# VH-VL binders against Probable Brix domain-containing ribosomal biogenesis protein: the designs that were tried, part 7

Target 1, 224 residues: Probable Brix domain-containing ribosomal biogenesis protein, of Pyrococcus abyssi (q9v200)
Amino acid sequence: MMLITTSHRPTRRTRSFGHDLERVFPNSLYMTRGKKTIQELLMEAYDRGYERLLIINVWKGNPLKMTFIKVHPDDWGYLGYLYLHGVKLQREMGFRGLNPIREDMPLVVTTAKRVGLDHLAFAQVFSELTTGKFVPRGDKSLLSIADKYNTDVLAVIERHPRGIVVNFYRLDVTKERAVGPLINVKIWIMEDGRRWDYKEAFGIKVKPRRKEGEAEEGARKDSH

## First folded at step 16 (VH-VL)

Design q2 (from v6 with heavy chain S56Y)
Fold by OpenDDE, look of step 16:
Structure q2 (fold): chain C 224 residues (1-224), chain A 120 residues (1-120), chain B 111 residues (1-111)
Amino acid sequence: as target 1 above (224 residues)
Amino acid sequence: QVELVQSGAEVKKPGESLKISCKGSGYSFTDYWIGWVRQAPGKGLEWMGYIYPGDYDTRYSPSFQGQVTISADKSISTAYLQWSSLKASDTAMYYCARHSGEVTPAFDIWGQGTLVTVSS
Amino acid sequence: DIALTQPASVSGSPGQSITISCTGTRSDVGGYNYVSWYQQHPGKAPKLMIYEVSNRPSGVSNRFSGSKSGNTASLTISGLQAEDEADYYCSSYTSSSTYVVFGGGTKLTVL
């Protein structure tokens, strides 16, 4: 359950992206930011029973950053950031009129069938950020996974020439096509500045990652 | 630099066997599908099949199923295309190419091609 | 039959814009957003110009753009230059069969 909003003075495209996310995150709500502070948003999120606050930041008219905040009266805090290489809106993908999911179901986060450890790690992180359920793909079909967990919504982490992408499948709409939005993630960062350590999750030793390039400058950081 | 390097040109007779190679470098060879594409002289591109070197999962075009064998050796970052018995109609340029993603049909890296000539 | 259909040839003068179409026989062929375009000069390997209908790889000129309507994808080359003379192929992924399909190719002549 996630409250979705934007930085102050969002562009139309950013608002559209927020609405698109509302349609793929179960029991989520897009809210106009207005002049509300982060604290006010957190209070509102808490009062409404949301576990996450998602803030979409914009740069040059486009979504560039997703900020995830834990909603808790005694333990609220930033969980992590996704820096985006870009997004494809549902409208841009030819989908219109999708309704938000108000039924009680989990967002299942999985991967394409053949992905690297980074994709698996990201999938795990993404599930934590979104309160989704990570499910290893293996050789299973997406439909099989969806049936097993009684969900119509899948976030699928996939390879992309431009980085890691998240495609959202809504099986109640179409079983074969991602309905979007498509999120192209350049980099993810935890609150402490580190990436999620997937070594424990996978029981593997990871070679030191080369310093990935800094995220593109220009995303306005929300301050609290 | 990411690149695919293919073996040299081949001149063969009908009935002979042949195995050509494609070596990848500059990237994790096991993380990307390698496809083979045929181009007959003066003709278009034909997808033959691809292999995932990570687990050697191999898929063929229906047109090439049973006609050729695609294989790989991940230890040396090399993919192979082979014939048990060549035909004159197998005369073509053969390209290997890296598949950019599981669901994206884009081949972003190509080998230089291997010319195979089959003549009596 | 699973196929992508392209015009055999197109031509244009320098500075003009030309469009090459690619039409799938099925919704899953040439459908979705899994259409790629390749440029091939004589005696050279194909080069990826567009992927996922409209995305350009690094190093590809912004004169090349892609779009899609229904089962028809289109490659547009603006500001046509002599070096653009080549064969162009579309491709698509078939989700149902996990196959790659190429179009028949289009020869572009710059007049």
Scores: ipSAE 0.018, ipTM 0.580, lowest interface PAE 7.3, mean pLDDT 85
Fold by OpenDDE, look of step 20:
Structure q2 (fold): chain C 224 residues (1-224), chain A 120 residues (1-120), chain B 111 residues (1-111)
Amino acid sequence: as target 1 above (224 residues)
Amino acid sequence: QVELVQSGAEVKKPGESLKISCKGSGYSFTDYWIGWVRQAPGKGLEWMGYIYPGDYDTRYSPSFQGQVTISADKSISTAYLQWSSLKASDTAMYYCARHSGEVTPAFDIWGQGTLVTVSS
Amino acid sequence: DIALTQPASVSGSPGQSITISCTGTRSDVGGYNYVSWYQQHPGKAPKLMIYEVSNRPSGVSNRFSGSKSGNTASLTISGLQAEDEADYYCSSYTSSSTYVVFGGGTKLTVL
């Protein structure tokens, strides 16, 4: 499904986050970035049969950005970006040593109950980015959804005061709660022009902070 | 406070129909599975089935499939267990219980129980 | 059919540690890890003591612990107290059939 890596010189936390994602994306692999270029990564992803390359960018020791790239020899391209408020690792949620999913099953992307249109839109976007399957939640149980699509893995889009949260369920691990990682999304941007910003969505007046532009530029430089 | 409140004790004759209720409060009723558990006098716990009130997905124990009907009305946060024709062997305490999670089979909240006595 | 077997009874003195076993006849992938333990006092509804083998709900004493080895789950009660005298039931979930099964129950007597 997805080759997962980081920017150059990732922190331990960022590496852990990459491994956590490996554990919730079916048939996915985390790979140490090393000195590999994006082109080399794409080639490797293609050779291994992955459809997506995910690059986790680091800022101030934490995951800042998730970059999704389509893997195709003739049609590779950036699909979209997630800018993150932060993440909660599986270990921080009380889960350690989860095994990656090697069985062929879909990543089902759905929402919590009583979410807004923005959450639905993001769920669709997230499914596109991950090659997951979007399933409208309605009043259905997660169990019924999982059964219907023969999956043990659910990405659930949830409300958050500071953005949108993605939480992951591994029903083969626990049915009590989500296993994580929890991803708090601040902004998402698709290459086709679709985007969402939590500040705009929540009507938060952005005081022009001078220095935040440098952090975004730094994250962009590390992605190339 | 999260609570499940069950209907009162029932005394019935064989062949009669019965519907008992379990009302949830203090939480989102549609977001948690509700199970029914039977306990015959002096016996152990027996899982009968559970229902998800959100979409009324219902699962039965093979032992109780076709013997009882589990239903719910989410508009009033109530789950039901019903018999079309009671037997003497249906004499038991019946508990409703909430799953602790959305899918987990652990029951964290229990009703007080409904005693059903079936005698000729 | 999945069955959980418990000893009919166990006993201990105050301050001792006792263990109640729950042995499954079938190991369902994903289901067997969903072992729960319930305490039931006479005339009362069951109370959840342990879920998913070893997790305690909020408000449950740390004297209660759960473990699993192979097809046998165990409930351990340390520092046994008179109030611990009750029936204990294990439960498990079968992921393949989405069924819940209870053990036969164990009567704990505090001597």
Scores: ipSAE 0.025, ipTM 0.632, lowest interface PAE 3.9, mean pLDDT 89

## First folded at step 18 (VH-VL; from u1 with heavy chain S56Y)

Design r6
Fold by OpenDDE, look of step 18:
Structure r6 (fold): chain C 224 residues (1-224), chain A 120 residues (1-120), chain B 111 residues (1-111)
Amino acid sequence: as target 1 above (224 residues)
Amino acid sequence: QVELVQSGAEVKKPGESLKISCKGSGYSFTDYWIGWVRQAPGKGLEWMGYIYPGDYDTRYSPSFQGQVTISADKSISTAYLQWSSLKASDTAMYYCARHSGEVTPAFDIWGQGTLVTVSS
Amino acid sequence: DIALTQPASVSGSPGQSITISCTGTRSDVGGYNYVSWYQQHPGKAPKLMIYEVSNRPSGVSNRFSGSKSGNTASLTISGLQAEDEADYYCSSYTSSSTLVVFGGGTKLTVL
């Protein structure tokens, strides 16, 4: 169960992305951020029985970062961050107006067939962030996995040339392909120190940033 | 060394059945999709379908659906392409290739090809 | 029809750079950065040259590069050499049906 919201001034695309996530995270809710503080959001999330607060940050009109926060009265804290290359919305994948999942089922997190260790590591991380159930793919079909865990929704970690992709399957909608949204992740960082960077993973030589202007990655730190 | 070795050239008549093979070696056969690609004489590449030997998940191109059968035997690291009734138009080079991922259309290892000639 | 369109032929002189385009006829053709390029010499099996738009397999010359803009992927060969003369095919994943499609192929002639 996850409360999903955005930064204070989301674009239409970011809002759409939030709604898409509401449709693939079981028993989750997208909430308009408005002027609410993080503290107010946490209180509301707790009162409503959610275990996670997800905040989608926007940069240049697109979703840039996903922030996951643990909702607990005695242990409120950041869990981790996903930095995104971009997203593909469900509507862009040919799916519109999907209903949220309100049945009691787990989000199964697995991988595409034949992926690397980085993908497996991320699948585990993603399951932790989302309170999903990590299931190694092995040689099993998605349908077989879904049946085993009595779920209609799967997050599937896939390969991408610039990062790692999360795609979503709704087997109650279609068994033929993913419905999305597609999330392209370039960096993930956990509060416990675990991290992954696509540049490092792919051996991309980062030109030493000349000392000039710290391009303010517009991740506006939502003030506590 | 990672390789795919295909069965030898076939000369057949219309109406005959045929099953050609592709054997993988040097890697875990069950962890990679195997695709079949047709190339008619002087023509381009045509994807026919692929199979995942781990669970025998099989997908076909719409153009080849019902026209051929793709199968595998993981116990001997072999994939198969078969026809129940050959046509003259089935004359082509047939390649098997290892597909690196479920959603990535990259065939990184190719067999040497099997020439199938169907003539009266 | 689901198709990738390539020019039938391209030519260049040794040392030049040439580009082969691959355009999807549908928005779902070309995938989300899932384009591959293959080189095929006469009488030989195809060889993977580029995967996922711009990645080179081990052993492929750095003269080969790939890019994509919109529904068009491009293979660029720099410093053209005689051995580059071959047929080139693009391929892509169709997101709508989880299928693979090949382009019609491009014959590259080195003058």
Scores: ipSAE 0.019, ipTM 0.545, lowest interface PAE 6.4, mean pLDDT 88
Fold by ESMFold2, look of step 19:
Structure r6 (fold): chain C 224 residues (1-224), chain A 120 residues (1-120), chain B 111 residues (1-111)
Amino acid sequence: as target 1 above (224 residues)
Amino acid sequence: QVELVQSGAEVKKPGESLKISCKGSGYSFTDYWIGWVRQAPGKGLEWMGYIYPGDYDTRYSPSFQGQVTISADKSISTAYLQWSSLKASDTAMYYCARHSGEVTPAFDIWGQGTLVTVSS
Amino acid sequence: DIALTQPASVSGSPGQSITISCTGTRSDVGGYNYVSWYQQHPGKAPKLMIYEVSNRPSGVSNRFSGSKSGNTASLTISGLQAEDEADYYCSSYTSSSTLVVFGGGTKLTVL
C-alpha cells in the first residue's frame, strides 16, 4: 500500500511514529531514509509495487508534517500534506508489539459520530491520500463497518477543540478502544487546491511576532 | 413534530443590541448542528455559521467572524444569534436550520425566519 | 472566497424536463460530494430537495434528481408542474475558508 520513510536524520520518536503507521496501513513498509533522494525512494516504491510514498518530517524531535506522494510510472506527483499539532504513539496509548498487517484487507477511513462538515471532508481527503476506502459513519458502529468491508483496521476522524484528529483502531487487537497512533492535524493541503487551516476554522487571529533568529515551526525541508 | 421555532420580527435602530432565538423540538437537540442563514431583501442565502449544542463547538463564516455571536443553551433546546451593535445593513431575514453533519450533510429542517429591520 | 454560480433564471412548460446548473471549483463542487439543493417559494423558508449530489430526502418527489460532472452540479426536474415555480439554491462544503457556500439562486418560471 505505502512506503513510509522520514526526512534525513530522524529521531527515535519519528521512527516510532513511522513504525506505528506501518502497523495500521495494510501491506506497508517503513524504510530508513538514510541518504536516499526522493527520486531513489520513488524508484524503490515502484519496484516494490507501492501506490504511495509517505515522508514524515521532523522538527525539534517531533513529527510535524506528513507528505503524501503518488507513485506512478507516468503520473508521479505530490498529492498533499498534513501539518500536525502533534502525535500520540501506540506505546503512549498502552500498546506495544503490534504486528504489521500482511493480510489483504483495506484501510477503512470513517468518522466519529456527530462530526462536522470539515471532519467529513477530511475523511474523504485522508482516504485519497492513503488509498483507503472512505465509508461515511452515520449511525453505524465501527464493528459493523469493519465486518461489512472485511477489515480489522479503521482510521477514524474525530473532533478536537483546535484541530482534526485521526485515530486508528485494530479490531483484531481490541474492540474497546483505539490503538493509535493518534494524529492531531492543524492544517491540511491538497495539491489540487483543497485545504483546511485550524485558525480559519476556529476564527483564531494571532498577529505574527518576529523574533531574532526564530523560524516558524514547520516541516524540515527535503534534502537536495 | 420536528421543528425549529424562531423569535418574532424585530424593528431596531442602528447601534442597538439584539439577540434572536431558535428553539428546537421533537428531536435530540444536542445531536445536530444549528446554523444561521441570512437573506437580505431580494437577495440570496448566505451562511453565517453554525454551532453544535452537544459541546458548543461554534464555526463562523469569515464574513461574520467577530460581527455576530452564535450561542446555544442546551438545557432549553435553544440557539441564539446576537449583535452587540446593529447596522442598517443588518436588515434581513434570518433563518436557523438544522444540520446533521454526517448522516444528511445538509440543512434539512428550517425555522420560519426572523425578520430584522434596522432603520432610524 | 467564492459563491457558486447559477443561472439567474430558467423556464419551462408543464411536462418538460429542466436543468439548473451550479458551478464551483475543486475546492467545493468538484472536490467533494456535499452538494445540496434547496427550493424556496416566495415568503417561505427554504426546503431541502437534494443532498450529497443526488440523494432525495424522504417526502421529496422523484421528479427531482441531482448529478455532478467535474465542477458543475445539476438539479433536474422532470414532469414540470406549476408548483415547481420557485427559487432554487445550490450549496456545497468548501475547503477554502467559509465551510458552507450557497449559489446565487435561480428563479424557475413555469410557463
Scores: ipSAE 0.508, ipTM 0.803, lowest interface PAE 3.0, mean pLDDT 89
Fold by ESMFold2, look of step 21:
Structure r6 (fold): chain C 224 residues (1-224), chain A 120 residues (1-120), chain B 111 residues (1-111)
Amino acid sequence: as target 1 above (224 residues)
Amino acid sequence: QVELVQSGAEVKKPGESLKISCKGSGYSFTDYWIGWVRQAPGKGLEWMGYIYPGDYDTRYSPSFQGQVTISADKSISTAYLQWSSLKASDTAMYYCARHSGEVTPAFDIWGQGTLVTVSS
Amino acid sequence: DIALTQPASVSGSPGQSITISCTGTRSDVGGYNYVSWYQQHPGKAPKLMIYEVSNRPSGVSNRFSGSKSGNTASLTISGLQAEDEADYYCSSYTSSSTLVVFGGGTKLTVL
């Protein structure tokens, strides 16, 4: 599904997050960044048949941004970005040593029950970023959705008082709770103009829209 | 019978406070969002915000953020729209409407409206 | 935060079909399937006619149908009747800077 890597000089926590994503994005690979350029990573992803390249950016030791890139040798491009409040690793959720998914199955993206329009919109956006299958939740259980779409893995978009949460289930591991990683999103932006900002959504004092060069400063300032 | 019943028309002066209500009946009040929609005289519909009474998650249109307060009391199945200091430009019809979120993402039930007139 | 664009008015004779357009951008109509349509008779509250682009609530005539192509959603009313004379509003989720946006409204006149 995707090639996953980091910015240069990742921390152990950032590498752990990348490996956790490898364990919940079917048919995906975590690759050490080293000194590779984006162009080199794109060619490697294309040659291996991946549709997406995911870069996890680090700030002050924390994974604070996820960048999604469409893979194509001549028609590649940035798709969108998630800016994070933070993450919770699988081991911090009580799960260690999970195997990557070897079987050909979709990532299903759905929501918790009783979410708002912005959660529904993000579920669609996240499915586009990841090439997952967006399935509206309605009153259906996760188990019934998983059975219908022949998958063990779901990304569930959940409410949070200061963000939007993505939480991952591996039903082959347990049917009773998420395995993680948990991703707490504060801002998401698509290159086509679609976006969401937690300060606007929750009525928190809003600073002027910042340029990309200011994203690192803004993320540091907005974390507690 | 599923319905939303709003409080009666109001005539106010600039600077006065006001709190109007929207009572839901015939359904599980805490399972649906309640939105507020303004319609100024001779104008179209304008979304102000909505609240989820189940946990009081509240969202505002940027145009109304800081201008009004949306709240609810789930124990009496009632949502509220309130102003701390009315302006003449607040003269409008105000509707509450039920929004189903992920089930029917639209305003499927509307209150009858509350006409608010603000004049010196 | 651009309001969805609708024609100010449209007219048709009884029995004809008409279409009301609702044009937005990739940030709303084009990017999501959360388009709804509302009918409002004079002095009355709006009534939901279509949700999720093309779904009819119970009790709405099958003469009303919805669709979209690109950044434009459409409400089509077939077999026009005098009672269809009303204002029609589209609405969509928008991700550019708000959550819900309405179109400016279209006055349907049945000749």
Scores: ipSAE 0.512, ipTM 0.777, lowest interface PAE 2.4, mean pLDDT 88
Fold by OpenDDE, look of step 19:
Structure r6 (fold): chain C 224 residues (1-224), chain A 120 residues (1-120), chain B 111 residues (1-111)
Amino acid sequence: as target 1 above (224 residues)
Amino acid sequence: QVELVQSGAEVKKPGESLKISCKGSGYSFTDYWIGWVRQAPGKGLEWMGYIYPGDYDTRYSPSFQGQVTISADKSISTAYLQWSSLKASDTAMYYCARHSGEVTPAFDIWGQGTLVTVSS
Amino acid sequence: DIALTQPASVSGSPGQSITISCTGTRSDVGGYNYVSWYQQHPGKAPKLMIYEVSNRPSGVSNRFSGSKSGNTASLTISGLQAEDEADYYCSSYTSSSTLVVFGGGTKLTVL
């Protein structure tokens, strides 16, 4: 399903976040970034049979952005980006040392009950980014949904005062609460032009941020 | 701007009926729960219940179950709190508030409050 | 029934840090991580200051912070200012019954 890595020189917390994701994405692997280029990562992902490469970008010691890349020899490309308000790690949610997830199950993406259209839209986007299966929640229980699709893991899109959150349920661990990690998304952008901004959605007047320099992760083309 | 605007102050006698309103604007009214909170004079906040205007799912605090009725009209982005027969003990400030999410018990937007005075 | 207990009052001088506690009587396995804090000035509606134990909404001063240890959530106000004088309420969500509960409130006096 997904190869997970980070930007260069990740913090301990960012690495922990990567491992947390490995525990909730079926058929996924967290790989230490080291000095590997994106191209090298794509090759490794392909060789290992993964369809997605996820790069967790770090800013000021915390996860800032999630970059999703399609892994295909003939059609590799960026799929989309999640800009984050922050994350809560599984350990921060009271779950330490979770067992690995079973790999022979789908990731089901659904929503909390009584969510808006923006949440539904994001749930669909998130399913596309992760190769998960989107399932409308309706009035169904999470258990019912999980049983129907023979999965123990659900990504649940929830409302949040600061944006949209993705929370993860592992029914093989607990049926009552999410295990995390909790991902708080403020902006998502797809390469096809679809996007959502929490400021716009919530009517928050954005003071014209001075163009703080897009930290161009300049691919320093080693011009040798 | 996201806001909740409540109906004006009410002065009533015991035994009278009352319906107060809360109108939402600046957001999708049907996508958020609206809660009602009571505050008696000089007392703390009491959650009464909330309604989801999208499908009118309504839930009450056990303390207020059967004592009040919470309703909504999504066509005009308005929630209601009503009494069939007021008591002197119903004298309080009543706030409506937007619930931020199903699992997040945070009220992020509040109405200005409606003062209800019940006196003989 | 989940009850949240707060001190009736706290006081501090300008520039000081104060902490308000909120203690749950029942360990709600799922809901106690959803503690919110509200500020209420006299004659005004409550304002959300903290949600989910430690998160600040937009527009809330960074002088306000939240934490939790065991069954006790805490609101800390650093660099106390005169404008901080208000009533503060904690709240929690009961995951099992989908109910909201408020604490009894704490009156903060700035000396």
Scores: ipSAE 0.017, ipTM 0.525, lowest interface PAE 7.2, mean pLDDT 88

## First folded at step 21 (VH-VL)

Design j1 (from q2 with heavy chain E102Q)
Fold by OpenDDE, look of step 23:
Structure j1 (fold): chain C 224 residues (1-224), chain A 120 residues (1-120), chain B 111 residues (1-111)
Amino acid sequence: as target 1 above (224 residues)
Amino acid sequence: QVELVQSGAEVKKPGESLKISCKGSGYSFTDYWIGWVRQAPGKGLEWMGYIYPGDYDTRYSPSFQGQVTISADKSISTAYLQWSSLKASDTAMYYCARHSGQVTPAFDIWGQGTLVTVSS
Amino acid sequence: DIALTQPASVSGSPGQSITISCTGTRSDVGGYNYVSWYQQHPGKAPKLMIYEVSNRPSGVSNRFSGSKSGNTASLTISGLQAEDEADYYCSSYTSSSTYVVFGGGTKLTVL
């Protein structure tokens, strides 16, 4: 599915988050970034048969941004970005030592029940970013959805007062609750121009903060 | 090959301290809990606790809480079980075993055991 | 107290089928089908025979099977062989406390 890595010199928490993602994205691999360039990572991802490269960017010791890159020899490119309020790790949710999924199964992306249009839109976006399969929730149980698509893993988009949450279920582990990681998304931006900002969505008047130019600089440094 | 190798047999006196070891190999040591299981002579298996080497989260059985210390050094893929003051009742075989926790709540790999004899 | 109860001993003749029961005192003991079975020969470390109620690890004979009904898990050994003579322990993961518990063990004698 995807090659997962981090920015250079990730914190322990960021590495843990990368490992958590490896455990919820089917047939995915977390790789230590080391000194590898994005180009090298893309080559490795391609050689290994991954369709996505995910880079977790760190800010002030925490995961800040998730960058999704399409892996294709003739059409590689940035797909989109998730800016994060924060994450809750699997271990923080009471789960440790989950094994990666190495069986062929899809990542099903769905929503909680009774979500808004923004959540549906994000579920679609998230499926595109991850090569997951978007499945409308309706009134169906997660188990029913999982059975239908022959999967043990679901990404569930949920409401949150400060954004949109992605939570992960591993039904092979437990059917009772999400295993995580929990990803709280404040902004998502697609390369095709689609975007969502929680401040805009929630009508939060943001004092004109100076240009968030510095978060872009971290991404640019990784491109050189 | 995935394996756990434990330290050798120990003969101690009451009141002495002891630290025994369990070294893992052939797998990602940080991704699995390492549990300790006690088996007194002619008795059953008793779970003592386990440690997750990835972050050193440690859980104890209520029966063993405060009685022993479980630790690990992930840099050398080794888990430890230690006593500050041994008792005669600590005489037992001690096994370490790999446990994945929530995914596969079973000990799939076992060490060969460490016999601890405490006698005056 | 969280406990798993096993019979102290069972016996059978070669070729017969025997069953060992493991009964939990609490619903969360084995509550989410997290029951394992271990075989232990004298002087040897335990060996995992069944995990998650009914799954066999690689290398374990298909003569060993597991099931669960209510709070009772069962290990069945079909076509009993002399080599099956051992102690058997059930175990469960407690979803509520992340603890592991073992049964008292069952001595299987092959007559």
Scores: ipSAE 0.000, ipTM 0.531, lowest interface PAE 11.0, mean pLDDT 88
Fold by ESMFold2, look of step 23:
Structure j1 (fold): chain C 224 residues (1-224), chain A 120 residues (1-120), chain B 111 residues (1-111)
Amino acid sequence: as target 1 above (224 residues)
Amino acid sequence: QVELVQSGAEVKKPGESLKISCKGSGYSFTDYWIGWVRQAPGKGLEWMGYIYPGDYDTRYSPSFQGQVTISADKSISTAYLQWSSLKASDTAMYYCARHSGQVTPAFDIWGQGTLVTVSS
Amino acid sequence: DIALTQPASVSGSPGQSITISCTGTRSDVGGYNYVSWYQQHPGKAPKLMIYEVSNRPSGVSNRFSGSKSGNTASLTISGLQAEDEADYYCSSYTSSSTYVVFGGGTKLTVL
């Protein structure tokens, strides 16, 4: 599905998050960033047959941004970005040592039963970013959806007071609760102009800020 | 049967406050959003915002943010639209409407409307 | 700019098919499948006719159908009847700082 890596010089928490994602994105691999450039990462992803490259960026020690890139030899490019309030790791949810998924199965993306339009829209967007299968929830249980689409893994978009949550289930591990990681999204942006911002969604007036500088791992594009 | 019943027509003067109501029945009130839609005389429909009575999550159209207050009381299955100071331009028909946000992501049940007239 | 564009009026004779367009942008009609259509007779509240681009609620005649292509959604009414004379509004989710946006409305006249 995807090759997962980080910005340069990641923290332990950021690496743990990347490994947690490896355990819930079917047929995906976490790769140490090392000194690789974006071009080299794209070549690695293409050579290994991945459709997406995911880069996790760090700010003040936390994974704050996820960058999704389409892998293609002639038509690669940035797809979109998630900016995060934070994450909750699988170990913080009580799960350790889960094995990656190597079987042929889709990631199903769905929602909780009681969500708004922005959650439905993000479920579609998240499925596009991850190559997951968007399945509208309706009144269906997660087990019935998983059975119909022949999968054990679901990303469930959930409500949050000041954000949108992605929570992961692995029904082969337990049918009783999510295994994580939990991703709390504050902003998402697609390169095609679609976007969402929690401050706009909740009508939060933002005080004027003074620019302090923000450390972001910027993508590099080769020129030729 | 599923229905939304709104409070009666109002005639007000500029500067006065107003709170109109929308009572739901025949369904699980806390499982659906309740939206407010304005229709000025001879004009089209304008979405003002909606509220999820289950936890009072409230969203506003940017055009109406800060202009009105949307609220609900789930114990009596009622949503409200409120102005602190009415203007003549607030003269319109106001509809409440149910929105599932997931099952049928659209306004599937509408109240009968509340006509608000603001004149000096 | 932010509003969805509909023709002001459309007319047809009984038995004919007519189509009402609803044009937006990639931030709404083009980018999502959350387009709905509402019928409003004079003095009445709107009624949902189509949701999610092409789905009919229970109790809505199969003469009403919906589709979209690119940034334009369409409502088609086949076998036009006198009772179809009404105003029709499209609506969509939008990711440009507004959750729901309506079109300006189309008056359908049955000749």
Scores: ipSAE 0.460, ipTM 0.784, lowest interface PAE 3.2, mean pLDDT 88

